# Designs tried in a protein design chat: miniprotein binders against p81326. Part 87

Target 1, 226 residues: p81326
Amino acid sequence: MLHFGGFIMEINHISKILEKEREEYIRNKVEEYLKQGFSKDDAVNKANQSWRTYIGHRIQDVIYNLLKKFLKDSGLKVTTDKALNNRNLPEELDKVKRLIAINYGEYLFLPDADVIVYKVENNDIKIIAIISVKNSFRERRFETTYWKLKLKESPVTSHIKVFLATPDKDNEISYKCPNGKPKKMRIILEYELDGIYFLKEDFEETEKAKHFGKIVEDIIEISKKL
Below, E stands for the ipSAE of ESMFold2; O stands for the ipSAE of OpenDDE; V2 stands for 0.75 times the mean of E and O plus 0.25 times the DockQ between their complexes.

## First folded at step 6 (miniprotein)

Design h9 (at its last look DockQ between E and O 0.55; V2 from the best seeds 0.00; counts 0 for: pae E 10.5 > 1.5)
Fold by OpenDDE base, look of step 7:
Structure h9 (fold): chain B 226 residues (1-226), chain A 83 residues (1-83)
Amino acid sequence: as target 1 above (226 residues)
Amino acid sequence: SDLEKRAEELIKKAEELIKLAEWLALMYGPEFAILILKELVRELQEALELARKNNLDELAERIEKLIERAKELIERAEKIKES
């Protein structure tokens, strides 16, 4: 009983810290947008949107760093789409960029690839996986699915696994059929993607929907088959 | 200097990661936070050594404070894990 109480207290403490951080961030952004001439309502809306973006980037950075660390011993490398946007790329990253590019006839475009995992063997680069990090599904709910489907269209990219990592704070895709009603988004994402990894405990686990802690093992296993 | 700039960037990153570790502890569990924080401590220790070698005392002090903070969070998370 005491241990459970301690756990709850710590959770509550963390929640309070996060709420305080959010409140401070929102306040500061509202003030900034008011100074820019926005209405109070617009300023609040913009501040909330800014917060969502900010948290999303932080989560992405953590996921990147974790994967980079835990995959290092396996000889796997990690990069990001942002790193690939540089004009002067090292040869290795230039190759990575080319190997994830999607053909649109006269043009090649990169998929949204928050994290890219690849290996280098005998001077050849093999792309293993792309991880999309989503904090919420309010906008572009199936964007990751689109990129997965596009990658499948080419023999060059068809082997690339596409994973979604999400805390799913609003429980948009945590369950397939809550209360007997199918969640369209969960069902489609799970069907089309190679895996969904949750940064939370409260979700419906399936073969393709797992806790984020499994992603390293899964990537390593995939890498051995390529 | 380039070193000072890199150190400042690392400090900023560290502060962000510490905050995020608290969030991760809540959402994912204490084990995940511990892993992140241990890596952060390692990176900060390397930076600390570099700062000391280059007589960047102010930066060294700031990095030390971040290491302490990260270690405290690890200890807290470990206690949660054991309970």
Scores: ipSAE 0.016, ipTM 0.319, lowest interface PAE 6.6, mean pLDDT 84
Fold by ESMFold2, look of step 7:
Structure h9 (fold): chain B 226 residues (1-226), chain A 83 residues (1-83)
Amino acid sequence: as target 1 above (226 residues)
Amino acid sequence: SDLEKRAEELIKKAEELIKLAEWLALMYGPEFAILILKELVRELQEALELARKNNLDELAERIEKLIERAKELIERAEKIKES
């Protein structure tokens, strides 16, 4: 890790430029909310939430497009839970939806997927993996783990790999035992999920916790076994 | 026209992607930013060709400036990767 110090200096320079862009976004949104009649405190809170949503959606879009591009030549297709919730669903996507839906008696629900990878062979659809993209773990910490456990309950979905992709900017799950103390969230997520892929350099790498750049190779390898 | 409307939408998306690529280079390293920016340049070059074929000179100029911005960012990101 001899190069880490040099990389940090480069990050700090460019990071200040991006922080200025974030500050401008926040200022504009605060003014917008104040004009709508919100109090100063409410406007600031709403503006910060707006920024988190904006950045989260951009990260999801980038991940979706990268996977779609780099998996195409391996015969793998990519869709999203948003696409699967449309009323007018093409037959292929309707089958994808049925293959990942979880039965709760009179109700069917889709897992927290964000991105779904599948293949089509002789009109058969095989779901390879779902990827949940999370920017923060302040709320719904174990939602992805819950969906993995539900998928394991049925023999028709138990093969589906469940991955988590995250920048984990606040270091909520980056290390298993920070300061010698076990981090419950990281340990449970790594135990239950098939993989955690970090969109940053500073994290404890393990067999299941990897750099995001490895996800394409892992998905292709898994698809060859199915 | 319909063509101009589609080009305006592409320009708007390109500006957002350029901002995101700068953020990605800072937060996650330059590799993802380079990939995104190179794909964006290819899309913009196709749009530029179409704008020129249809004599949309002002639109073509705007697209050329976006390509130049994206290429400058690629160059910066490549330097960070090499350092």
Scores: ipSAE 0.000, ipTM 0.241, lowest interface PAE 10.5, mean pLDDT 78
ESMFold2 (binder alone), alone request of step 6: mean pLDDT 83; pTM 0.797
ESMFold2 (binder alone), look of step 7: mean pLDDT 83; pTM 0.797

Design h90
Fold by OpenDDE base, second read of step 7:
Structure h90 (fold): chain B 226 residues (1-226), chain A 81 residues (1-81)
Amino acid sequence: as target 1 above (226 residues)
Amino acid sequence: GSPEEEYRFLILIAKELIEEAVELAKRSGNPELEELVKEAIKLLEWLILMYEKAGDYEKAVELARKVIELAKKIIELAEKE
């Protein structure tokens, strides 16, 4: 069994490894979109957008599987918002879905919850954390912050920790004040969220901004206080 | 065979080639070869994690082939030293 420490260090290269596939992926998608009748410029733009979505899902799946594996021994359970998007849910997952729902008056909506960590004690479900996974912040920069604030508004959900996991490919939030200039996005995300976990080595570490390798320990510690 | 069967086969080949490459790189004493071997091992571990666990065997096959190619290149380089 690859020791947790060695395996987590390899996650630092996720972006680099995945980027090696990009050229071929883009080429193939461009060709596909050209065959569909799109212009060359439109085909390239669509291919790039498709790549972003594709890579985002792959990173999310990796993080989900890692958390599921490493939290299992602690008796913690892991699910996803996709798994909750079903009409026929098992009782346990139906309860999870209800416990993360945000009230908008006539409607209940789920936050973006790429990974949901919960425990079952005495037949009661307690939601521990929601992890949002983002590869880049080009779009929806503060979406995770919005969901954190919405969860905080209800006594039912206010205890739920919201974490961001990112390789921060474009170095948008890796440092607070590069060259003496504050990065608004890093400062706001770190302030509003319960933690940021980097899938890379080159970042400014703080109390809330840590390497992804710390997320399992932090979640277990939170779970003991609930 | 199914993408899963092909993946399982390619992972076995990749593992064997990486083991050979590691041994050869250590014998050569070339730090560049050692770095290439580390990269190949990392790629293999990622394949196992992302695709065997996620069930995406089509993409696993593609990446496994890349790992095999990398390992072969390392072996070729190590044999020339």
Scores: ipSAE 0.024, ipTM 0.437, lowest interface PAE 3.0, mean pLDDT 87
Fold by ESMFold2-Fast, scan of step 6:
Structure h90 (fold): chain B 226 residues (1-226), chain A 81 residues (1-81)
Amino acid sequence: as target 1 above (226 residues)
Amino acid sequence: GSPEEEYRFLILIAKELIEEAVELAKRSGNPELEELVKEAIKLLEWLILMYEKAGDYEKAVELARKVIELAKKIIELAEKE
């Protein structure tokens, strides 16, 4: 859509900024670790580990800001699980927290809700979607799926869409397989989740696995049905 | 930095070390080391998730350090095979 051309352009602009930021970050961190007495190989490895932590938070912030900007005119509001963990919550965010929390007997926990999209209609809050942002799938590959299954158990939360957003730089789930069976992780994630949005260009789109550029349009369409 | 920042750095170190432990345990052909790796992954995925989601980053840091120690021990044992 022409309407969403600006969103795609801004994603492309930010992707270029992040790549330059990565080069500068790694260079600076390698120098820092070398000054601390680490070997060249250790310094490079530690710098790469530091970048993976940094970029995870950075991508989450980027997605939050993009969705907040591009959903505003559709009457949709965006928050984060970090905002919901603040000591002093506004009434509106306190209600959002209560509508998304999962019950474990005497305890309530927030799902992996890096970004939360909701609307306010007639003083009622409707949670539209939760977006989990994953830079890597190494040891926490099914975390988002677990939260989806827990939310599905309650009539209060069963309508909430659970999305995964990921650059998938290591091609762990955005495989290009002309004639082969998908990997177990991809099959499970796509089956259980409501959608996967890739921050990359080279993959085969399906009904549920799409380019991140389509997320705003999809969220707006979902909100019209609620 | 803050406990949250420390946790975010340590969790990446833990992930890298467990990835190395997995590879070395498989090459060792020792079923006991492969089982230790499975337990380390469970600790990383479920127990750290519990503390992280509760916002208890001090305990998350503590557990992440334990996972790092376990991964290092598995690597050392695999290298001796």
Scores: ipSAE 0.000, ipTM 0.117, lowest interface PAE 20.2, mean pLDDT 78

Design h91
Fold by OpenDDE base, second read of step 7:
Structure h91 (fold): chain B 226 residues (1-226), chain A 81 residues (1-81)
Amino acid sequence: as target 1 above (226 residues)
Amino acid sequence: GSPEEEYERLIEEAIKLILKAFELAKRSGNPELEELVKRAIEALERAIREAEKAGDYEKAVELAREVIKLAKWIILMYEKE
């Protein structure tokens, strides 16, 4: 068993460190937007939006690199939706793209797939899992759920596991029923998705809601059944 | 400070520098730099594991320092390209 203890601690520290950069980032962006002629209020709002985008990408990149590293030894491959948004794809990635595409009649669209895990066996590609990375749930709360449901509608994609990875810094989905009141978002996401993985320690653990440190093991186990 | 306190500080610094190195390596498109960053992460993981298993924070501190050196070197290499 790869003692993921070190990995778990790294993930928790990463989230804390990234949040410490916020104040400086916001200050610099506010100054930038003020110089562009925005009002103080607009500058602050834009800076906060910029931060949300920035921190989201950083967390996604960290998760991608970690998964790529830890899944490599198992022979599993990792890519991203961004890598698939190319006009000239290698044959392997072109096949991956086609195998995750959702049919809308005249058009094929890709689900939001921050990380895509697949294996290659005998020149055949099998998609194992899609991981959506979210830093907060203020916007597009059920977007990942939508994609999961769409993937279930086709026999080509119905087997693909959809996971959510989040630090949930605002505790929007960390607990099911805090103070006896059900958290609708947590309950729905946990019900509809194949798993939720937290980049933090303070959350209610369930069969589907686990620490991010468990995701590698879970993906490897799924891969053996395909 | 105690070796434990020093370890905590160094780990925080190491992670920060590794994250910066990753961003830079990704922007450069240099596969060698990406590999170096991966090695730094592996070293950091080892440092953390050593602290957990044996309570040997002295060894963990040494490993964390090596990660910091490596990360700084990676950043420097990127700036030279």
Scores: ipSAE 0.011, ipTM 0.242, lowest interface PAE 9.2, mean pLDDT 83
Fold by ESMFold2-Fast, scan of step 6:
Structure h91 (fold): chain B 226 residues (1-226), chain A 81 residues (1-81)
Amino acid sequence: as target 1 above (226 residues)
Amino acid sequence: GSPEEEYERLIEEAIKLILKAFELAKRSGNPELEELVKRAIEALERAIREAEKAGDYEKAVELAREVIKLAKWIILMYEKE
């Protein structure tokens, strides 16, 4: 049982759990909306929209837990932007927050950093990567590329890798156009970002667009060069 | 061009683009994006007021460039084509 083999097995197991969770969630939400007086078609549409919101947070939590588990033996630590927004922040996480915060005039913003990978060497913190998790691009198309460009502008943050992780169930960036060219959003995301990791099987793999199962190995290799 | 001329041009461009981005943000259904754009507008308004009183054109120019970048990315991502 290799480290990376175990990771792939966990992903496959979790995908099966999420599919069962989806079926139960949709069934329960359809019943709720029907009881509220919505038509069957409206109830189904509202249930599907509710699931899209729910699964976004759920996938983020899953990715956080998987990366935390599988990177620990390589001396890498994992946190979330949610953890960094706590009022009572531990010293280590306060340093992480300061190392990824972007100055926007009178305001400091955290990038679209759902999951953050860092290491501690000789009491110093080095940020390895941030991972933006997107279930859908309807609401949040600009964020990952915008934050990557902002991070590139500062010597403090320019080394940080920015990755996108997405199931892309609506085929918004994994689907190839009939003329053989990717959609504009795919071209922009692949050009600007350091990598795209798909939680799906059917897409054309490139040097930067890969199956999610490769992310742990890639992060470990990046960390060795720092 | 003078710093004042650069300031006037960039402020005009920033206002035009950020208002367009704000309309797209409101239609996006993303409250975080809408709040980000709102804060950018507020910061730009404050920088304009300070430039008029204190003559701090450099800070206002820097902020205008950041606002323009933000607005252009929102327009790129959310405008239909």
Scores: ipSAE 0.000, ipTM 0.412, lowest interface PAE 10.4, mean pLDDT 81

Design h92 (at its last look DockQ between E and O 0.60; V2 from the best seeds 0.00; counts 0 for: pae E 12.6 > 1.5, pTM O .687 < .8, SAP 73.862 > 70)
Fold by OpenDDE base, look of step 7:
Structure h92 (fold): chain B 226 residues (1-226), chain A 81 residues (1-81)
Amino acid sequence: as target 1 above (226 residues)
Amino acid sequence: GSPEEEYRRLIEEAKELIKLAVWLALMYGNPFLELIVKELIEELERAIREAEKAGDYEKAVELARKVIELAKKIIELAEKE
């Protein structure tokens, strides 16, 4: 019990650990951009943008690896949208790709699916959950909500749970009504999504808004009902 | 400080270092580092159990120090990859 709890509590400090790396990363990137002929201000701005992208990928990779490890014993499998972006997919992943595809008439498109959890029973694949990982909500604030609504429109995908995982470093969605003022983004995301999982301790917990430590248990429980 | 105070301090330090070691192990996807981190957590839990059941804080302090040393080595190994 403590192993899972311990690993999960470690996620709360991801932002702090990454901040220690930030100074060195920014310094190195600024130097790189200066050598490319950018102004100091442009180099700093580009370095900060690069850092945001870098952190986003690292957090996604950690969440993927963590879910893959902790769901393995339950017989659940984990993949990513990147793994599905191949011309020659194994049969299993080709089926996964088809089972999460959204119909736009002449075209099928995949939702943004940073992590995909599925099970294989008797050569049949059941998609359990899609997890979107967001480090910040500066751009495309409701993109995950859009994909949830699109998945809900088809009987093929309507059962798929859509979760958001975030450290919410800027406290954009950590509280519903701070100082009595409703936070539109928190309220809408919590309403439309199946769950929000925080990689931090300082947030308003609700039935749908939980610590990331609960995600494995919730996914396993969902998997048993499918 | 008392053995208990030293134990409490070392346990908190060990927890912080294990958190970092776990993070690094997960980031680099090194299964060997993951196994070592798992062992460190088990040793830390053992130290906690021994301290709570027996009141033997001296032994718990020794175990916590070993965990800290191992965690530091893991961090060093992960930073070199």
Scores: ipSAE 0.018, ipTM 0.408, lowest interface PAE 5.8, mean pLDDT 83
Fold by ESMFold2, look of step 7:
Structure h92 (fold): chain B 226 residues (1-226), chain A 81 residues (1-81)
Amino acid sequence: as target 1 above (226 residues)
Amino acid sequence: GSPEEEYRRLIEEAKELIKLAVWLALMYGNPFLELIVKELIEELERAIREAEKAGDYEKAVELARKVIELAKKIIELAEKE
């Protein structure tokens, strides 16, 4: 139905498109906070905090919608950690939740998985991949690698691919050795994860670090082997 | 320029406009915009196919111009929201 390569490649500029709209968003939010009685400095600070939350949720929503749309014709389904945390969970999603949960003795926790790809085959559910969506790396730098390591510890979850999707606006992981010095965060993330998918053009491409436009093809290929 | 040169320029313009239209449709979560963008992508694929088969660049240019005009209309409507 849709041309995969062309469409996906063009959408990988999501963060750049959002940057064109940031100035208008911040101006509107500053006006809103000024009406609430905040000082100019406080209004600007609050507007910037609001933008960071907004863009993070918006990027996750776009990735979810894109994956849901493009994986449908391959028999793959997509859900989110938000959907899995609902109290009244449909039976299918309850099975998905149980298949990704990590056991810590008497406690069960879900990994930090913003988007989850699975298939239903022969009346059974198989988890294909989880995608962690990060707008910045100011905090929780290696959380995704921790969850990958925990999933590898069990034969029932060790097949699950763990991907990171990011615009990496501040170039925190875009290059392995910027200025001739190894960038620890990029090197560890690339080593431990199954893939890093950049929502921008300017990054060092490797077998595991690719343009976001390749993620659909990679997920489909993985699903064929399961 | 030749029909082939004009075709190449129009295809690149159409790709950029479709990219923006796709982004707007996804950002607003509007199912009607998503359907219209799907049709635009199919029309762009047809234009490329016409150009590659038997060198029908004149038809491909005509199709690409239609895609560009429709994409501009979608962008205009989405921007009002």
Scores: ipSAE 0.000, ipTM 0.225, lowest interface PAE 12.6, mean pLDDT 78
ESMFold2 (binder alone), alone request of step 6: mean pLDDT 78; pTM 0.713
ESMFold2 (binder alone), look of step 7: mean pLDDT 78; pTM 0.717

Design h93
Fold by OpenDDE base, second read of step 7:
Structure h93 (fold): chain B 226 residues (1-226), chain A 81 residues (1-81)
Amino acid sequence: as target 1 above (226 residues)
Amino acid sequence: GSPEEEYRRLIEEAKELIKLAVWLALMYGNPELEELVKFAILILEELIREAEKAGDYEKAVELARKVIELAKKIIELAEKE
């Protein structure tokens, strides 16, 4: 059995592999934006923003594929919010979509759900967990917390676990009190969410803040209690 | 160099290539590449166990070379997609 831990140690190095691709990507994007008539400074800024978006999607795809693979043997299924944004859904996915929807009175909206883990038993669908993937916390720092709180307000969704997965490259939430100063964002995210999973080794571990390698075991354990 | 020195060099090379192979396999979503990467990881884990516990660096060097070759092949296949 591939120790999920060994495979995940490799994920910690994805950042380094991506650094080689970054230089080429940035160069190409800068050239593209210069051709569009942007200044050199604007082109560089836009290229860097484009790279952040690009890497964010790549990390999300990797996490999705990993979870899909490692949860398969447990009989758990995995989907994404993108897959649910279709007019013609299979019955199973249509049920999943309805079971994660948040009520705003006249409207139902989906939470940001990069990965959704669910089980099917006797044609009944049970949502187990939503995983939000964040490469950086530059924008919408508490968005995942908002969705967790909204899901908690309904008896239909209150049982759904909400996890955050992040490499936290900038050490924004890796430690609670670096240099004796509380990191508000780490403290709040850890308090409000069901877990934070780091795609790195250098972080303060707690009951809720773990290495990403533990996420599969934790999800399987939760699934057995539902 | 000694078999041990050669093993240490090859293991570091194998680790780096496997990391790249894992990334590429996952990014392209190719099930075949994913299985090959799994196999490469399993061999690498076995190598580490054999070399560090049994002291058989000659066998470990041979296996490390095979892992490197496999990882290079995976990378090549991924680049063609």
Scores: ipSAE 0.020, ipTM 0.421, lowest interface PAE 4.5, mean pLDDT 84
Fold by ESMFold2-Fast, scan of step 6:
Structure h93 (fold): chain B 226 residues (1-226), chain A 81 residues (1-81)
Amino acid sequence: as target 1 above (226 residues)
Amino acid sequence: GSPEEEYRRLIEEAKELIKLAVWLALMYGNPELEELVKFAILILEELIREAEKAGDYEKAVELARKVIELAKKIIELAEKE
């Protein structure tokens, strides 16, 4: 009961934050559109459409919070590439940044690691996985695979699992063609990456392509082998 | 595994699915769907409370599976928006 009570309180907290943010966002956008000369009804409709676009861009934050919450009791830590780009990093995060950065001669770049899972054992940091969050695949469909291949080239980073998390709203990689074959992009992503986690129900699971709910157990299992 | 272990695994899955359902409902911005999700959370809370009181993990597993089915149905409805 205590565990479930805490969970419901956590959901209520997240839900209330999102509700307040939505209400504030809608109010501000309605005011903005009214100032542009739109009618009240049009302003409200446009504000709601704007909110749907905005919230889609924040799905990464939700994934981060879910992983942070559920991995905590397993001794695993979660951060983001945004956190690693802060100028004054805590020592621990500075070490994480150094362990995941890729060398391009005179330059060091972070991979597209929206969410990073790591552990601290005996004051040593070990990167477990990076998760790339994609809402669409039109313009940067193989960006995640590029980073996987680059990380694989170094003995320091070759152990890092690279995962894709996506709602795949446009059915670009969860859809099967009429002949039963997965699309080319799905085949390539599944082959090259360590896993794909779908934020949707309507797809066929494979060894590497799973419902997002399974990511927590998979990451814990991987961490035990490192 | 044991029925108790299975129950814990299923409840954890249900919790993750409900978080996803809440997110999808808010992303769509449909007030009716948001109300449905809130009502479903209340039902899930009641079902889990009953399962834990039963002390019968075989029945608790059955209730947890129904909770997951409900969560998946909510996600399905949200996705169709």
Scores: ipSAE 0.012, ipTM 0.370, lowest interface PAE 8.5, mean pLDDT 77

Design h94
Fold by ESMFold2-Fast, scan of step 6:
Structure h94 (fold): chain B 226 residues (1-226), chain A 81 residues (1-81)
Amino acid sequence: as target 1 above (226 residues)
Amino acid sequence: GSPEEEYRRLIEEAKELIKLAVWLALMYGNPELEELVKRAIEALERAIREAEKAGDYEKAVELAEKVIELAIKIILLAFKE
């Protein structure tokens, strides 16, 4: 037996956890909005919008797990900036951290690299790409671009691809004007970054702006050139 | 590796991908994706039964590959919501 029943139990456990988390989150948010003076209908609507935002913050974990699974057989490894900030790093991750950190005099800082893809070849580590995950562009809209420009300043890091992954729920960079012109922010981000991967159907596609489903094959192709 | 070893590897990969698909379908609250996930679980169960019942690991590998392809499709569809 391959413990298929255990697998089904695990799926049921995940389902119950997510269902309870959603129910509790929405219940608490409805109560919060009611206390602020909103009607029941408005409170429920705002709570559902809040849930979508909350779950969107978890999307970077999903992207990390998806990339880790799909890139493994191509000899590519995946980590996170959170993992690199651990006090005691394995030798391999310590090397990754040293190859991506940016120097500011006496200080070293990691770029906004929610997900990092690298490979190990002949005992050498090569960083392939970093992916920044953003749900909203209301604040810090060019932070990913800043890190791209900083990485370009060093021969050690200038080859690293910098990607943005975003659902862009508010159409802040995927909005299409009636005359077909992209917004200024979209133009700047697309120009400076190596790619934008949208987690949505409707946007203006270009060679650099693609559906998120293309990211795995693009990363594999890039890694073959390095 | 042998077909049996390949099957064992693919089945574990299929299970992990289905867990990710379940997570995404539920996070987005999409009933259509939840239905596709149920179909993927049924297909996984069928692959396991064929391997265990018939000892036909070559066919089980083919079925496991199809389960993986379906799970990947579900994951990508979830992101296009």
Scores: ipSAE 0.024, ipTM 0.538, lowest interface PAE 6.1, mean pLDDT 79

